# VH-VL binders against Regulator of nonsense transcripts UPF2 (UPF2): the designs that were tried, part 23

Target 1, 187 residues: Regulator of nonsense transcripts UPF2 (UPF2), of Arabidopsis thaliana (Mouse-ear cress) (f4iux6r469to655)
Amino acid sequence: RLLQRLPGCVSRDLIDQLTVEYCYLNSKTNRKKLVKALFNVPRTSLELLAYYSRMVATLASCMKDIPSMLVQMLEDEFNSLVHKKDQMNIETKIRNIRFIGELCKFKIVPAGLVFSCLKACLDEFTHHNIDVACNLLETCGRFLYRSPETTLRMTNMLDILMRLKNVKNLDPRQSTLVENAYYLCKP
Key: E = the ipSAE of ESMFold2; O = the ipSAE of OpenDDE; V2 = 0.75 times the mean of E and O plus 0.25 times the DockQ between their complexes.

## First folded at step 16 (VH-VL; framework fv_mosunetuzumab)

Design c4 (from z5 with heavy chain W101L L102W; at its last look DockQ between E and O 0.02; V2 from the best seeds 0.00; counts 0 for: pae E 12.9 > 2, placed apart)
Fold by ESMFold2, look of step 16:
Structure c4 (fold): chain C 187 residues (1-187), chain A 118 residues (1-118), chain B 112 residues (1-112)
Amino acid sequence: as target 1 above (187 residues)
Amino acid sequence: EVQLVQSGAEVKKPGASVKVSCKASGYTFRDYYIHWVRQAPGQGLEWIGWINPYSGGTKYNEKFKGRATLTADTSTSTAYLELSSLRSEDTAVYYCARDELWGYFDYWGQGTLVTVSS
Amino acid sequence: DIVMTQSPDSLAVSLGERATINCKSSQSVLYSSNNKNYLAWYQQKPGQPPKLLIYWASTRESGVPDRFSGSGSGTDFTLTISSLQAEDVAVYYCQQYYSYYTFGQGTKVEIK
């Protein structure tokens, strides 16, 4: 069972090997099982997200429903969680947004979705959404800042973020998190 | 259903300290800031500070920095204001108020009168 | 600090008539990126805590009668009570939340 090996793919070589082996299992039911396994990555195993995103990118050219299903599930999860305020959801929110950010760097998630998520966090700049926005920026913000087609919009979003930090009386942890995210994107 | 219930009135001498409590119910306590605002008799409203119960972070009006201490106990959903080195001009009604993030206060406690007299 | 100045300090209005309270900030409280004015209005009746009426300058809090309306932008704001009722006798405060939290000095509204 190839999917049981996913959590062990902690290197580029391991995920690439599994991806090649998975190409031989190109059926609709196997593709759905893969998407479910990728989506259910443990929220304590965030280091896996880049490798899972690499696998999805590799499979995208020949198994187009894998990226489309995964992105739809992640977007649905984001929208269901963005207005939830309890502390029990913060790790799930962080997993969700980092996965979206990793997939953006692999050109699987369009930048428009990333900016939509960021805007949603800035429009309701609450305790959890501050952390979510900063994690998104830490994951893909520099990539979008350096990409010519998105530099201007990324710059504008970073300006809004710093304005909100300066006017909202954020606590020291939140202020530091915002500054770190900002300077990671725009050193 | 949202309620902020404050502790009872206090009478103190100059130089003493007072600790006012604010017990929250009807919402998820750690998701909202608690602000403290006071009103001297016949006077307007003066902001003292806020606490973020999620992180324990605080911010103070500079006028009260060094004398005011804000704390929160998430297990009891209770916020506290401690004001030290009391003076007669600290005589006021002290309110706690709830703020989601943006700085307007949708629910207020009933107020706690603190009287400072020699 | 952003200083909030209300006018008038006191206002006497006949039942059913319009009451108008002005509030001016020493600096703009409009954040251009979200196009929101960081201004709220509160009503305080004798012996009671303040009650939120209006936030974002013009958005009415749930349960507040539609005779209360807020308007203005930037530095100049107005609370209007279109048809004054007996229960509207109170002191009204504006409050900015753009940079820290400051209140106007209050406007006492009375029945003439």
Scores: ipSAE 0.007, ipTM 0.501, lowest interface PAE 12.9, mean pLDDT 88
Fold by OpenDDE, look of step 16:
Structure c4 (fold): chain C 187 residues (1-187), chain A 118 residues (1-118), chain B 112 residues (1-112)
Amino acid sequence: as target 1 above (187 residues)
Amino acid sequence: EVQLVQSGAEVKKPGASVKVSCKASGYTFRDYYIHWVRQAPGQGLEWIGWINPYSGGTKYNEKFKGRATLTADTSTSTAYLELSSLRSEDTAVYYCARDELWGYFDYWGQGTLVTVSS
Amino acid sequence: DIVMTQSPDSLAVSLGERATINCKSSQSVLYSSNNKNYLAWYQQKPGQPPKLLIYWASTRESGVPDRFSGSGSGTDFTLTISSLQAEDVAVYYCQQYYSYYTFGQGTKVEIK
């Protein structure tokens, strides 16, 4: 099947070709299957998220339910995971937040949702939320920082992040992650 | 040259406290975490805790919470480990180690033997 | 807590031969965000502190001979000494720094 090729789309050309081929198989059922397949990207294949996001963005013009379904699933997943502290969930959280970030760069996910997720992490800047926040910023922080409409808000968030880094008792790993994320957004 | 120089061997009675020092040189003291690790005779390595000299923040192995106190003096570039309520099982060589801000330890002190005996 | 288990506990190898030490973690120490394994190897000679050999599972510390190499990912890691030298007699420890800090129990390497 066409969807079996998704994990192999490790380039823009490959994902674009797959996207074109997918357009000829347009049905509601197939759209649901695609969304499910995209949502279930392996936690160890984070490099695919950018390409999957590209596919979604491409299909958004003619298949409006694909982005809406996927974004809803990701948002629901974020909300279900944000308060979980079990270490087994960290990889899922990272996959989730990076997918949200990648979709934001294609304007599929609204900036408001990204900031909402970021705020949730900053409000409780402990445990996995530090990693999640840093991963989100690494994914789309610079994008939002450079956008005129979101630069101020992103600047404020980054300031909060650095303040938290200084006042919270972070271990070396997390402290380094915060520093890297900050300077990646704001060189 | 990066160096961590620890204080000399200590002999203590059970119930007493010991304070070991670790003087750092050859780098900016505040920029790196200091970890403490101990090693009982003939045994493996056990992590005690870390201190961030910049902020003074600390983290302890749960096993040592309440008994171990980590401090740092930035003016002298010296880190300290104080262990209270000493027991015979606390007999070990105690090491300070520098962290490259990721969790692996690239430089170690020479170690301080602490002997707890009646 | 992540438990680190080394194997074997002791190893006797002839000079010039390969020495292999394994280390297993009770859970993965691979961080998906940066795809790095938070795993280090140390060498400890008698009367000396541990010395860093390998970090990030496979990156050799500066000054460490080429005969030392680290491999593995996730939960299974290996330290290899391609050609054992007399000065390599020591106890070797793996360490994870993914979640707090724990060490393997150590592997004593001796000359056969």
Scores: ipSAE 0.322, ipTM 0.779, lowest interface PAE 2.6, mean pLDDT 94
ESMFold2 (binder alone), look of step 16: mean pLDDT 95; pTM 0.963

Design c5 (from z5 with heavy chain L102M; at its last look DockQ between E and O 0.75; V2 from the best seeds 0.00; counts 0 for: pae E 5.4 > 2)
Fold by ESMFold2, look of step 16:
Structure c5 (fold): chain C 187 residues (1-187), chain A 118 residues (1-118), chain B 112 residues (1-112)
Amino acid sequence: as target 1 above (187 residues)
Amino acid sequence: EVQLVQSGAEVKKPGASVKVSCKASGYTFRDYYIHWVRQAPGQGLEWIGWINPYSGGTKYNEKFKGRATLTADTSTSTAYLELSSLRSEDTAVYYCARDEWMGYFDYWGQGTLVTVSS
Amino acid sequence: DIVMTQSPDSLAVSLGERATINCKSSQSVLYSSNNKNYLAWYQQKPGQPPKLLIYWASTRESGVPDRFSGSGSGTDFTLTISSLQAEDVAVYYCQQYYSYYTFGQGTKVEIK
């Protein structure tokens, strides 16, 4: 019932109100339903990811299985898609990686997972993986660059990104996407 | 203490395959590439390929594409090199080496001698 | 591939004297965007695996004595052992990691 309101939560106040109301429905069955609803966010509604991530962060201290289930589902999805070259999967890949990036900013996804995802994309820096890497960086790259414990690792990743751009002779759209992502992180 | 411990020496006949293991300890296995490098008797170092243990992604020296297969098992922190269709010129010491995605190798295994003889 | 050429192939140096090893790449390994030279040096003693000495052309790996130093940029690089010790008898390799991974042919250092 309450889950039907999720797609309408387009502000901090709306997602916070729903989060409070959801606390009264704290059962294992309801928590699984919530995670499934969050995971199935429409691929065309990426603006909701920050608000969904906020809800997860609010619930994390009292409902620890919510963040753990969601993160595991997102990681499994990333790994199932990273080697696929099917053109129809790009929007799903972008939803997946942006959600991982948003959850990282709320400290639900550990930075190690973000770096693992980024490395996997840079390992095979072609096709959709270029777009996925750039979307991850646009979402949480500056956050990780500004954090003292991850600054050096993020800097090294950005250096590798630019080296790959020069070696791979990317088309103009992808070259611009890489440059934009780089300078968003390290202006 | 970071360690890479490789499997023991192997003697193989031409046309056979060999599988060398490299067990890592003292660090988070999935965060580092494992490279494989070989050294024929009296010769220099030759890069074979790398594996990303997290994703299973691999890259091979073109000389070895089609014959070399790199795998990793994160549950046991072990990387593997399988080299097929062995020839006498494949006689060498095979090393695994660790790389934090920087391109240089900060820790090396002790080496595994593979001898191919009729 | 970027070809790495070392000189000399071997040298004999008296204990306490300076040993100098040169390494030349067929293409620049300097990446201008970060101003880093993608070059490493390794030491390999008889019966042992290679050991990392230097990375980024001039940065010593932790635990490597300060008598080892690296210098150079672009295509021309040098490893210097300022005061050769008995334990420094080994073969030394340069390696580029700018584009894939290639090694020089090695330089054997012996005591005179």
Scores: ipSAE 0.178, ipTM 0.723, lowest interface PAE 5.4, mean pLDDT 90
Fold by OpenDDE, look of step 16:
Parts: sequence; structure tokens; C-alpha cells
Structure c5 (fold): chain C 187 residues (1-187), chain A 118 residues (1-118), chain B 112 residues (1-112)
Amino acid sequence: as target 1 above (187 residues)
Amino acid sequence: EVQLVQSGAEVKKPGASVKVSCKASGYTFRDYYIHWVRQAPGQGLEWIGWINPYSGGTKYNEKFKGRATLTADTSTSTAYLELSSLRSEDTAVYYCARDEWMGYFDYWGQGTLVTVSS
Amino acid sequence: DIVMTQSPDSLAVSLGERATINCKSSQSVLYSSNNKNYLAWYQQKPGQPPKLLIYWASTRESGVPDRFSGSGSGTDFTLTISSLQAEDVAVYYCQQYYSYYTFGQGTKVEIK
């Protein structure tokens, strides 16, 4: 019953309350169920990702296997999707990468994984990879740019992104998308 | 300390294949691209291609497409260059080099001499 | 493909004197949006791999002596050794990484 409330947690207060209530139901089985429920957030409910990430961050202090399980699932999903080109996968890709980005802002996902995902997109900077890269940057790019430990790496990634935009002669839509992502990270 | 250690010299016949290894240490292997560059005796540097060890993504110089294959093993932090259908003009020292973000190369292997002779 | 051309092919300079190596690209390696030149310089001594000296046309790699400097923008670049030392005998290469990767043909620097 508690997990059924997850889709309704559209505010910090609601997710915090749910998180507290969940703490009283601590079991390995329940943790697995929670991770599965979080992972299966609807593709049309991207606004929930920030709140779910908050919940994970809160629970990370006492339930260390929750973040590790979720991050592993997201990474595996990313790796399975990155080479797929069917249009039907684009929403799943966006959900995946945004979730990774949101978790990074809570330091659940290490910066290294974000950069790895970004670079994977840059390897073949076309079609879905452009959208995925830009969504990732829009989600956590500024956060990483403003962090002293990752500012240089992010600067370099942004530089290569803009170079690729120019070299690849992207269409106006894609070009605009890349530029917006860049300036969102580096005003 | 960052190190790229390559395999030993190779002598091959024309038409054969060669596989050179590059073992990385002192840093997170998956976080950097590995480039391959060759240098014929007394000549300049020629870029062959790069591999992203994390994603397995590769990019090749058009000149080597179809003959060069780049691979990486993250479990052993080792990158490989395989060059097939060897010719005498493939005689060169082959280098692996590290690159963080598809830019300049900050660390290089010691080089591997590949000699192709009949 | 961007072609890199160095000049001269060889240079003999007296110890303590200035050595200047030029590099020209067939097209600009300057990106206007970030105002960075995608140009690097490498030093290669006999029997050794290349060593990074300069990147972004003018940024010196850590550990590289101050006597090495890079300048230029767009299509014309220069590597300068302000006071040539015995250990500086080597072949120097420019490299663009703006569009794929290409190297100059190299410039051999010797002591006069």
C-alpha cells in the first residue's frame, strides 16, 4: 500500500512523509520492492524523478543497498539502450538519463558515471544521443559545472559538445537544443 | 602514476594480422579514451582511431577502416589494436595514448614496433 | 581533412638561443563560441614516444619548462623555445583535434 502512494508524491513534503513511513517497514524484501517501484516510474511522470531521488538520498544513510541497487539498474538500462535507434525507446532513454542526473545532484550517482554516460552519447553524436546528452546536461550539468571537483571536467565536456555541434552541422532544432543545454550549464 | 605499457615488438608476413596491447594503470581506465597512433621509420605521426572503454564506442581514420579493430577490456584495463591484411607500408611503431574528452593526448605508451617483411 | 604543415622541417639553433617553429592548418581550428584553438604541440626525443607540451594553442602542460610557449590563433601557430637547452633536441609536432586528429610533418630541432 505504501508504494502505491509513490506516484502521488508531487511535493517535497509528501515524499518526505512517505519516506519516514517507509522507514518503519524495513526489510530486504521491501527494499527490493521499493527499488523496483522507483525504477519503474512512468515515462510520462518525469517530474517525480527529483522527488524519488530525494527519497533515495534520505534512505541512503540507513539503507545503503537501495541506492546501490537502483544505480546499478539505471546503469544497466543505459547500457542496453544507448545503441538502440528505434523511436519507441526515446522516452525510456530520456527517463533513464534524467533519473541518473537527478540522483547525481544528491550525490547518489557518482559524477564519473554521469560523465561516462555523456561521453557515450558524444561517441556518436546523432539522433537520440543528442537528445539524451542534452537532457542529462539540463538535469545535472549546472550542478556539476558549479562543483569545484567537477568544474574542469564539465567545462571540457561542454567544449567538446559545442565543437561537435559545429563540426557535425546539426539541423536547427538540434543545434538550438545543444546551445540551450550549454548555456544552461554555463551562463 | 599514469602508465600505458604496450606489448613487445612484432614481426609479421604480408597478409597476416597483428594485435598490439596497451595496459593502462594509475587511473580509472573507463574514464579516458584510448587513441592509437603509428609512426613509420623516420616519418611523422598518423592517427589510426580511438576507443571509449566504457561504451565500447570507436572511431577510425578512414584510411584504416576495415583493417583496424580497436577493443578494450575493462577488467584488465587493456586496450587492443588489431591490424589485418598487413603490408610492408604498415611497418611502424604503434603508440597508444590517453585522451580524456576527445582532445589532446596527455600520456603515451612506449610504442610497439611492428615489422612487416616477406 | 585538416592538413597541418610545419616550417621549417629542420632547425639548428645555438645553445641559449631562441628556437621558433611554425604550424599552419588548412582551415581554422578556432571555435568562435568558446574562443579556443584546438591545437597541441608535442616533443619527441629519439626512441621515445611523443610528449605533450602545449594544448589549446598556448596552455603549457604541467611539468613543462617555462622556456616553452605556444602562440597563434585560427590557422597560424608558433612554438617558441626561448632559450634552447641540450635536452631540447627533439622532433616537435603540432596537432589539431578540431576535426578528428592530424599532425604536422614534424620539425627537427638540433644544436648548432
Scores: ipSAE 0.807, ipTM 0.922, lowest interface PAE 0.6, mean pLDDT 95
ESMFold2 (binder alone), look of step 16: mean pLDDT 95; pTM 0.961

Design c6 (from z5 with heavy chain W101Y; at its last look DockQ between E and O 0.02; V2 from the best seeds 0.00; counts 0 for: pae E 15.2 > 2, placed apart)
Fold by OpenDDE, look of step 16:
Structure c6 (fold): chain C 187 residues (1-187), chain A 118 residues (1-118), chain B 112 residues (1-112)
Amino acid sequence: as target 1 above (187 residues)
Amino acid sequence: EVQLVQSGAEVKKPGASVKVSCKASGYTFRDYYIHWVRQAPGQGLEWIGWINPYSGGTKYNEKFKGRATLTADTSTSTAYLELSSLRSEDTAVYYCARDEYLGYFDYWGQGTLVTVSS
Amino acid sequence: DIVMTQSPDSLAVSLGERATINCKSSQSVLYSSNNKNYLAWYQQKPGQPPKLLIYWASTRESGVPDRFSGSGSGTDFTLTISSLQAEDVAVYYCQQYYSYYTFGQGTKVEIK
């Protein structure tokens, strides 16, 4: 019943309240159910990702396996999707990468994973990979850029992306997408 | 300490294949690209290709497409270059090199001499 | 493909004197958006792999002596050794990494 309320948590207060209530239902089985529920956030409900990430971050202090399970699932999903080119997968890819990004902002996902995902997109900087990279940057790029420990890495990544944009002669839409992501990270 | 340690010298006949290994240590293997560069005796440096150990993605110099195969084993932190259909012109020292952002190469292996002779 | 051309092919310089190596690219390796030159310099001693000296055209790699400096922009670049030391005898290569990767043909630096 409690997990059924997840889709309705469209505010910090709601997710915090749910998180508190969940703490009283602590069991290994329940933790697995929660992770599954979080992972299966609808592709059309990207606005929930920030709140779900907040919940995970809050629970991370007392339930160590929740963030680890979720991050592993997301990474596995990323790796399974990165080579798929069917249009049907684009929304799933975007949901995945945005979730990874939102969790990074709470330091649940390590910066290293974000950079690995970005680099994976650079392997073939076309179509879905451009969209995925830009969505990731839009989600957590600024956060990483402003962090002293990752500012240099992010700077270098952004430079490479812009170079590739130029070298690959991207179409206007893709070019604009990359540029917007760049300037969002480096205002 | 970052180290790239390559396999030993190879002697091959024309038409054969060679596989050179590059074992990385002292850093997170999957976080850096591995490049391969060769140098014929008394000649300059020629880029062969790169691999992303995390994703398995690769890029090749067009000159070597179809003959060069780059692979990486994250469990052993080892990158491999396989070159097939060897020719005398392939005689060279082959280097692996680390690159973080598809840019400059900050660490190099010691090199592997591959000699192709009849 | 971007072609890198170094000059001279060989250079003999007295100890303590300045050594200058030039590198030209067939097209610009400067990206206007970030104003960075995708150019590196490497030193290779006999029997050793290349060693990174300079990247982004003018940034010294950690541990590289101050006597090494890189300059230039666009298509023309220069590596300068302000005071040649005995240990500086080597072949030096420029490299562009703007579009794929290509190296200059190398410049052999010897002591006069």
Scores: ipSAE 0.682, ipTM 0.896, lowest interface PAE 0.8, mean pLDDT 95
Fold by ESMFold2, look of step 16:
Structure c6 (fold): chain C 187 residues (1-187), chain A 118 residues (1-118), chain B 112 residues (1-112)
Amino acid sequence: as target 1 above (187 residues)
Amino acid sequence: EVQLVQSGAEVKKPGASVKVSCKASGYTFRDYYIHWVRQAPGQGLEWIGWINPYSGGTKYNEKFKGRATLTADTSTSTAYLELSSLRSEDTAVYYCARDEYLGYFDYWGQGTLVTVSS
Amino acid sequence: DIVMTQSPDSLAVSLGERATINCKSSQSVLYSSNNKNYLAWYQQKPGQPPKLLIYWASTRESGVPDRFSGSGSGTDFTLTISSLQAEDVAVYYCQQYYSYYTFGQGTKVEIK
């Protein structure tokens, strides 16, 4: 089946080819199966997220429930995990937030959801949430900083991030991660 | 040439305090964290905390919170560890170590033996 | 806290032979976003402070002889001394810096 090919789509051409083939399967059952397959991307295969997001964006014009279902599942996952302190959840949190960030760049996730996620991480500035925030910024921070409608809010969030880094005494790895994320957005 | 030179050995009674110094040279002191790590006789290494000499910010191993105080004096390029309410179990060699914000320690002081006994 | 466990506690090796030290962490120290293992190795000779040998699990510090190598990923790590020299008699420690800073209990390497 076509869904088994998703993990092998490691280029724009491969995901575009699969997307065209998938258009022939436009049924409610097949759309739900696709969303589940996209959501269950392996935690170790983060490079696939941009390609999966590209597929979703391509399908969004004619299969509007695909982005709706996927975004809702990702938002629910974020809210379920954001207060969890267990070390073994960090990889799932990173997959989740990077997928949200990639979908934001493809204009599938609204910027409001990204800012809500970022605010939640800054309000509870735990070691996991610092990593989550920095991964979100690495993924879509510059995009939002350079977009006219979101520049001001992104600037304010980056300022809050730097103030928190300067007030909280982070481990050296996390302090560097925060600074790198900041300057990726504002080179 | 990077050097971390620590103060000399100390003998203390239980309940007392000790202050160990670590003078840095050969690099820009405020650009690196200073960590403190101790080693009881015949034992392994135990992290105590770090100080950012730039901001004065600190982080402590929870086991030492309330007893350990880390400070730094940028004008003399010197970091300090003060440990209060000393117990026999605090007998150890105390090291300062440098960290370029990456979490591992590239240069270490020579160590300061603190002996706690009646 | 991430617990670091080394094995063996003590190792006796003939001059010129290979010494192998294992280090296990109670949690993965691989950060998947940058694909780096937050694991360092230190050598401590008698009467001396620890000396950094390896960081990022496998990157040798400048000035460290090439007979020292690190390998492993996630939770399982190995320090190898390919041809033991007399000056390599020391205690070796692994250290994680993924979350706070914890050390293994040490492995004493001796000449057999």
Scores: ipSAE 0.000, ipTM 0.467, lowest interface PAE 15.2, mean pLDDT 88
ESMFold2 (binder alone), look of step 16: mean pLDDT 95; pTM 0.961

## First folded at step 19 (VH-VL; framework fv_mosunetuzumab)

Design f1 (from b25 with heavy chain G57Y; at its last look DockQ between E and O 0.58; V2 from the best seeds 0.00; counts 0 for: pae E 4.2 > 2, grease 20 > 18.9)
Fold by OpenDDE, look of step 19:
Structure f1 (fold): chain C 187 residues (1-187), chain A 118 residues (1-118), chain B 112 residues (1-112)
Amino acid sequence: as target 1 above (187 residues)
Amino acid sequence: EVQLVQSGAEVKKPGASVKVSCKASGYTFRDYYIHWVRQAPGQGLEWIGWINPWSGYTKYNEKFKGRATLTADTSTSTAYLELSSLRSEDTAVYYCARDEWLGYFDYWGQGTLVTVSS
Amino acid sequence: DIVMTQSPDSLAVSLGERATINCKSSQSVLYSSNNKNYLAWYQQKPGQPPKLLIYWASTRESGVPDRFSGSGSGTDFTLTISSLQAEDVAVYYCQQYYSYYTFGQGTKVEIK
């Protein structure tokens, strides 16, 4: 079936072709199946997130419920994971936050949600939250920094990030991670 | 217009608890931290803690840990401060204040006078 | 905890004259990496909540008159009212938000 091709869409052309073909399969059931398939992208296939986000963005014009469903699922997942400290969840957290970030670049995820996620990580800036925050910034931080409507907010968030890095006296690895994320967003 | 409207004045006995509300309007409630600050009569400002309404995460001044509880209801855009085991020294005007990114406080509530007396 | 100390405790200034309030932090509130001072100034009039005047030590909040200015860096900061107006009678507070939140004890500004 068409959805079985999703993991093989490792290029823009492939995902675009799949997207076009999917446009002719317009049923509520099929849309739900697609969203589920996209949401369940393997944790080891983070490179697909950008392409999946592109597909969602393309389909958003004709299938409005696809982005809303997916974003809701991702937000719910984020909320469920943010307080978990189990190492087993780190990959899931990274997948989640990177997906949110990629969707933001297509304006599927509102900037507000990204900032909310970032703040949640900054609330308790330790362990997984540092990784999640940095992955989020790596994914869409520069995008938001360069956008006139969000540049100020992102600047402020980056400033708080750096403050927290200093105040919390992070270990060298974490400190470097944060610094790299900062400069990636604000070269 | 951004507004923070707090509940009315309270009079409590020592040992009692008080819960002050702060209703926000004119902006997206979940996108900003809510801080609580108190001011004893004729005194300065003392920070109590903050809450992130979106995550529910809270941070407290050590002085108030275990006695102050911050909560937020996103459905009603209302933040709450509950202070237990009240003492006469807790007599103060309590303010809620908005903060976007754990920085300065750009909007304040009108304040709630809490009087603790025997 | 970072302790904020203001001076003077009270200040009487004639209308139209300059008012200067100092604030000192026990630790630097300057972050070297971004060269920002995590310091704010607030104005509180009788019976009212504090009002934000200045943030980042020198950035004036929208709507705040030009006669208000903030300066300083590190541990020493100054709020200046270039020409005191009647409506400026208030208590002024400095605040650091570098590490948690602490306020100065306040400076009462009155008309001489």
Scores: ipSAE 0.769, ipTM 0.912, lowest interface PAE 0.7, mean pLDDT 95
Fold by ESMFold2, look of step 19:
Structure f1 (fold): chain C 187 residues (1-187), chain A 118 residues (1-118), chain B 112 residues (1-112)
Amino acid sequence: as target 1 above (187 residues)
Amino acid sequence: EVQLVQSGAEVKKPGASVKVSCKASGYTFRDYYIHWVRQAPGQGLEWIGWINPWSGYTKYNEKFKGRATLTADTSTSTAYLELSSLRSEDTAVYYCARDEWLGYFDYWGQGTLVTVSS
Amino acid sequence: DIVMTQSPDSLAVSLGERATINCKSSQSVLYSSNNKNYLAWYQQKPGQPPKLLIYWASTRESGVPDRFSGSGSGTDFTLTISSLQAEDVAVYYCQQYYSYYTFGQGTKVEIK
């Protein structure tokens, strides 16, 4: 139905139009279908995440199960993947963490979940976890740094990130990725 | 009020294993690390390891790696220390302690005496 | 491993007098980028678990009396009890959390 149009919503106007049309189809079955479609966004289509997050934010005031279900699915996915080292999973990990970060900027994901994800990556700061941490910071790090209620906690996380970079033997690509993420948050 | 309540004292023979529990209440269990620290009679404090209950990650003092296993059950807000291949030198009070990820321990359990003897 | 060494091992102080405990780390626990010393102090009364007193070398935990203060930087740290009370009889431990977690051997404080 309307869900086939989701991958084509490459602008604010297009996602807003679909969101308005979707409001007329408000049933529990339709809401579950929407959440599954949003969650299954193609890993090659990361540009859609901000628009999907915008839709979720618009619907959240009237359809509270949409954000709650989506956030739970993303959290479960993070935890199921965080220990996996297979290179086949890196694209899914990046999609997952960027979606979490986008939803945080729209006030759908609480900052606490973002900090939990970041902590997990810093707990074992090697391999994919370095890339995941940096992608999270690139997505919502400055937002959290500039928000008064989260500035101190974000500052502490960034200090630990740089300490880990200095202590660990990171290859040049990962070292640069960490530095770029850090300075995107704290110019 | 934040509480960490540990399981009761244990008496074990050398070579056995022990599993100590630490039940947390009064805070969001998954937001804080649980550390394990032991204290032999009349001696100082020795760090064993930590677990992040949210992610399942653990870190161990190298002295205990291979013998200590830390787990957590978020549904019951309970952390566990299992220590295997016990020796008489493992006789100690074992504490769980809470850490907001900054590295210092703001709340401690009451301690669990583990006695290893013949 | 960062080794933490306390001095003295034991200290007897008259009620109401100042008690001073020193702690030295084998490596700096100061992170220059944030200017914080990753050093904590704990009090352990007889038969009880340790209790946090001080973190970041000089920040008092909530509910800890003003008579407890921490100072120092880098490798040399001090815990001061400005006016010893009867309830302050305990063993005091410093702990670094810059790299893993290690404790000093403890300093027993008694009333003289």
Scores: ipSAE 0.301, ipTM 0.766, lowest interface PAE 4.2, mean pLDDT 90
ESMFold2 (binder alone), look of step 19: mean pLDDT 95; pTM 0.958

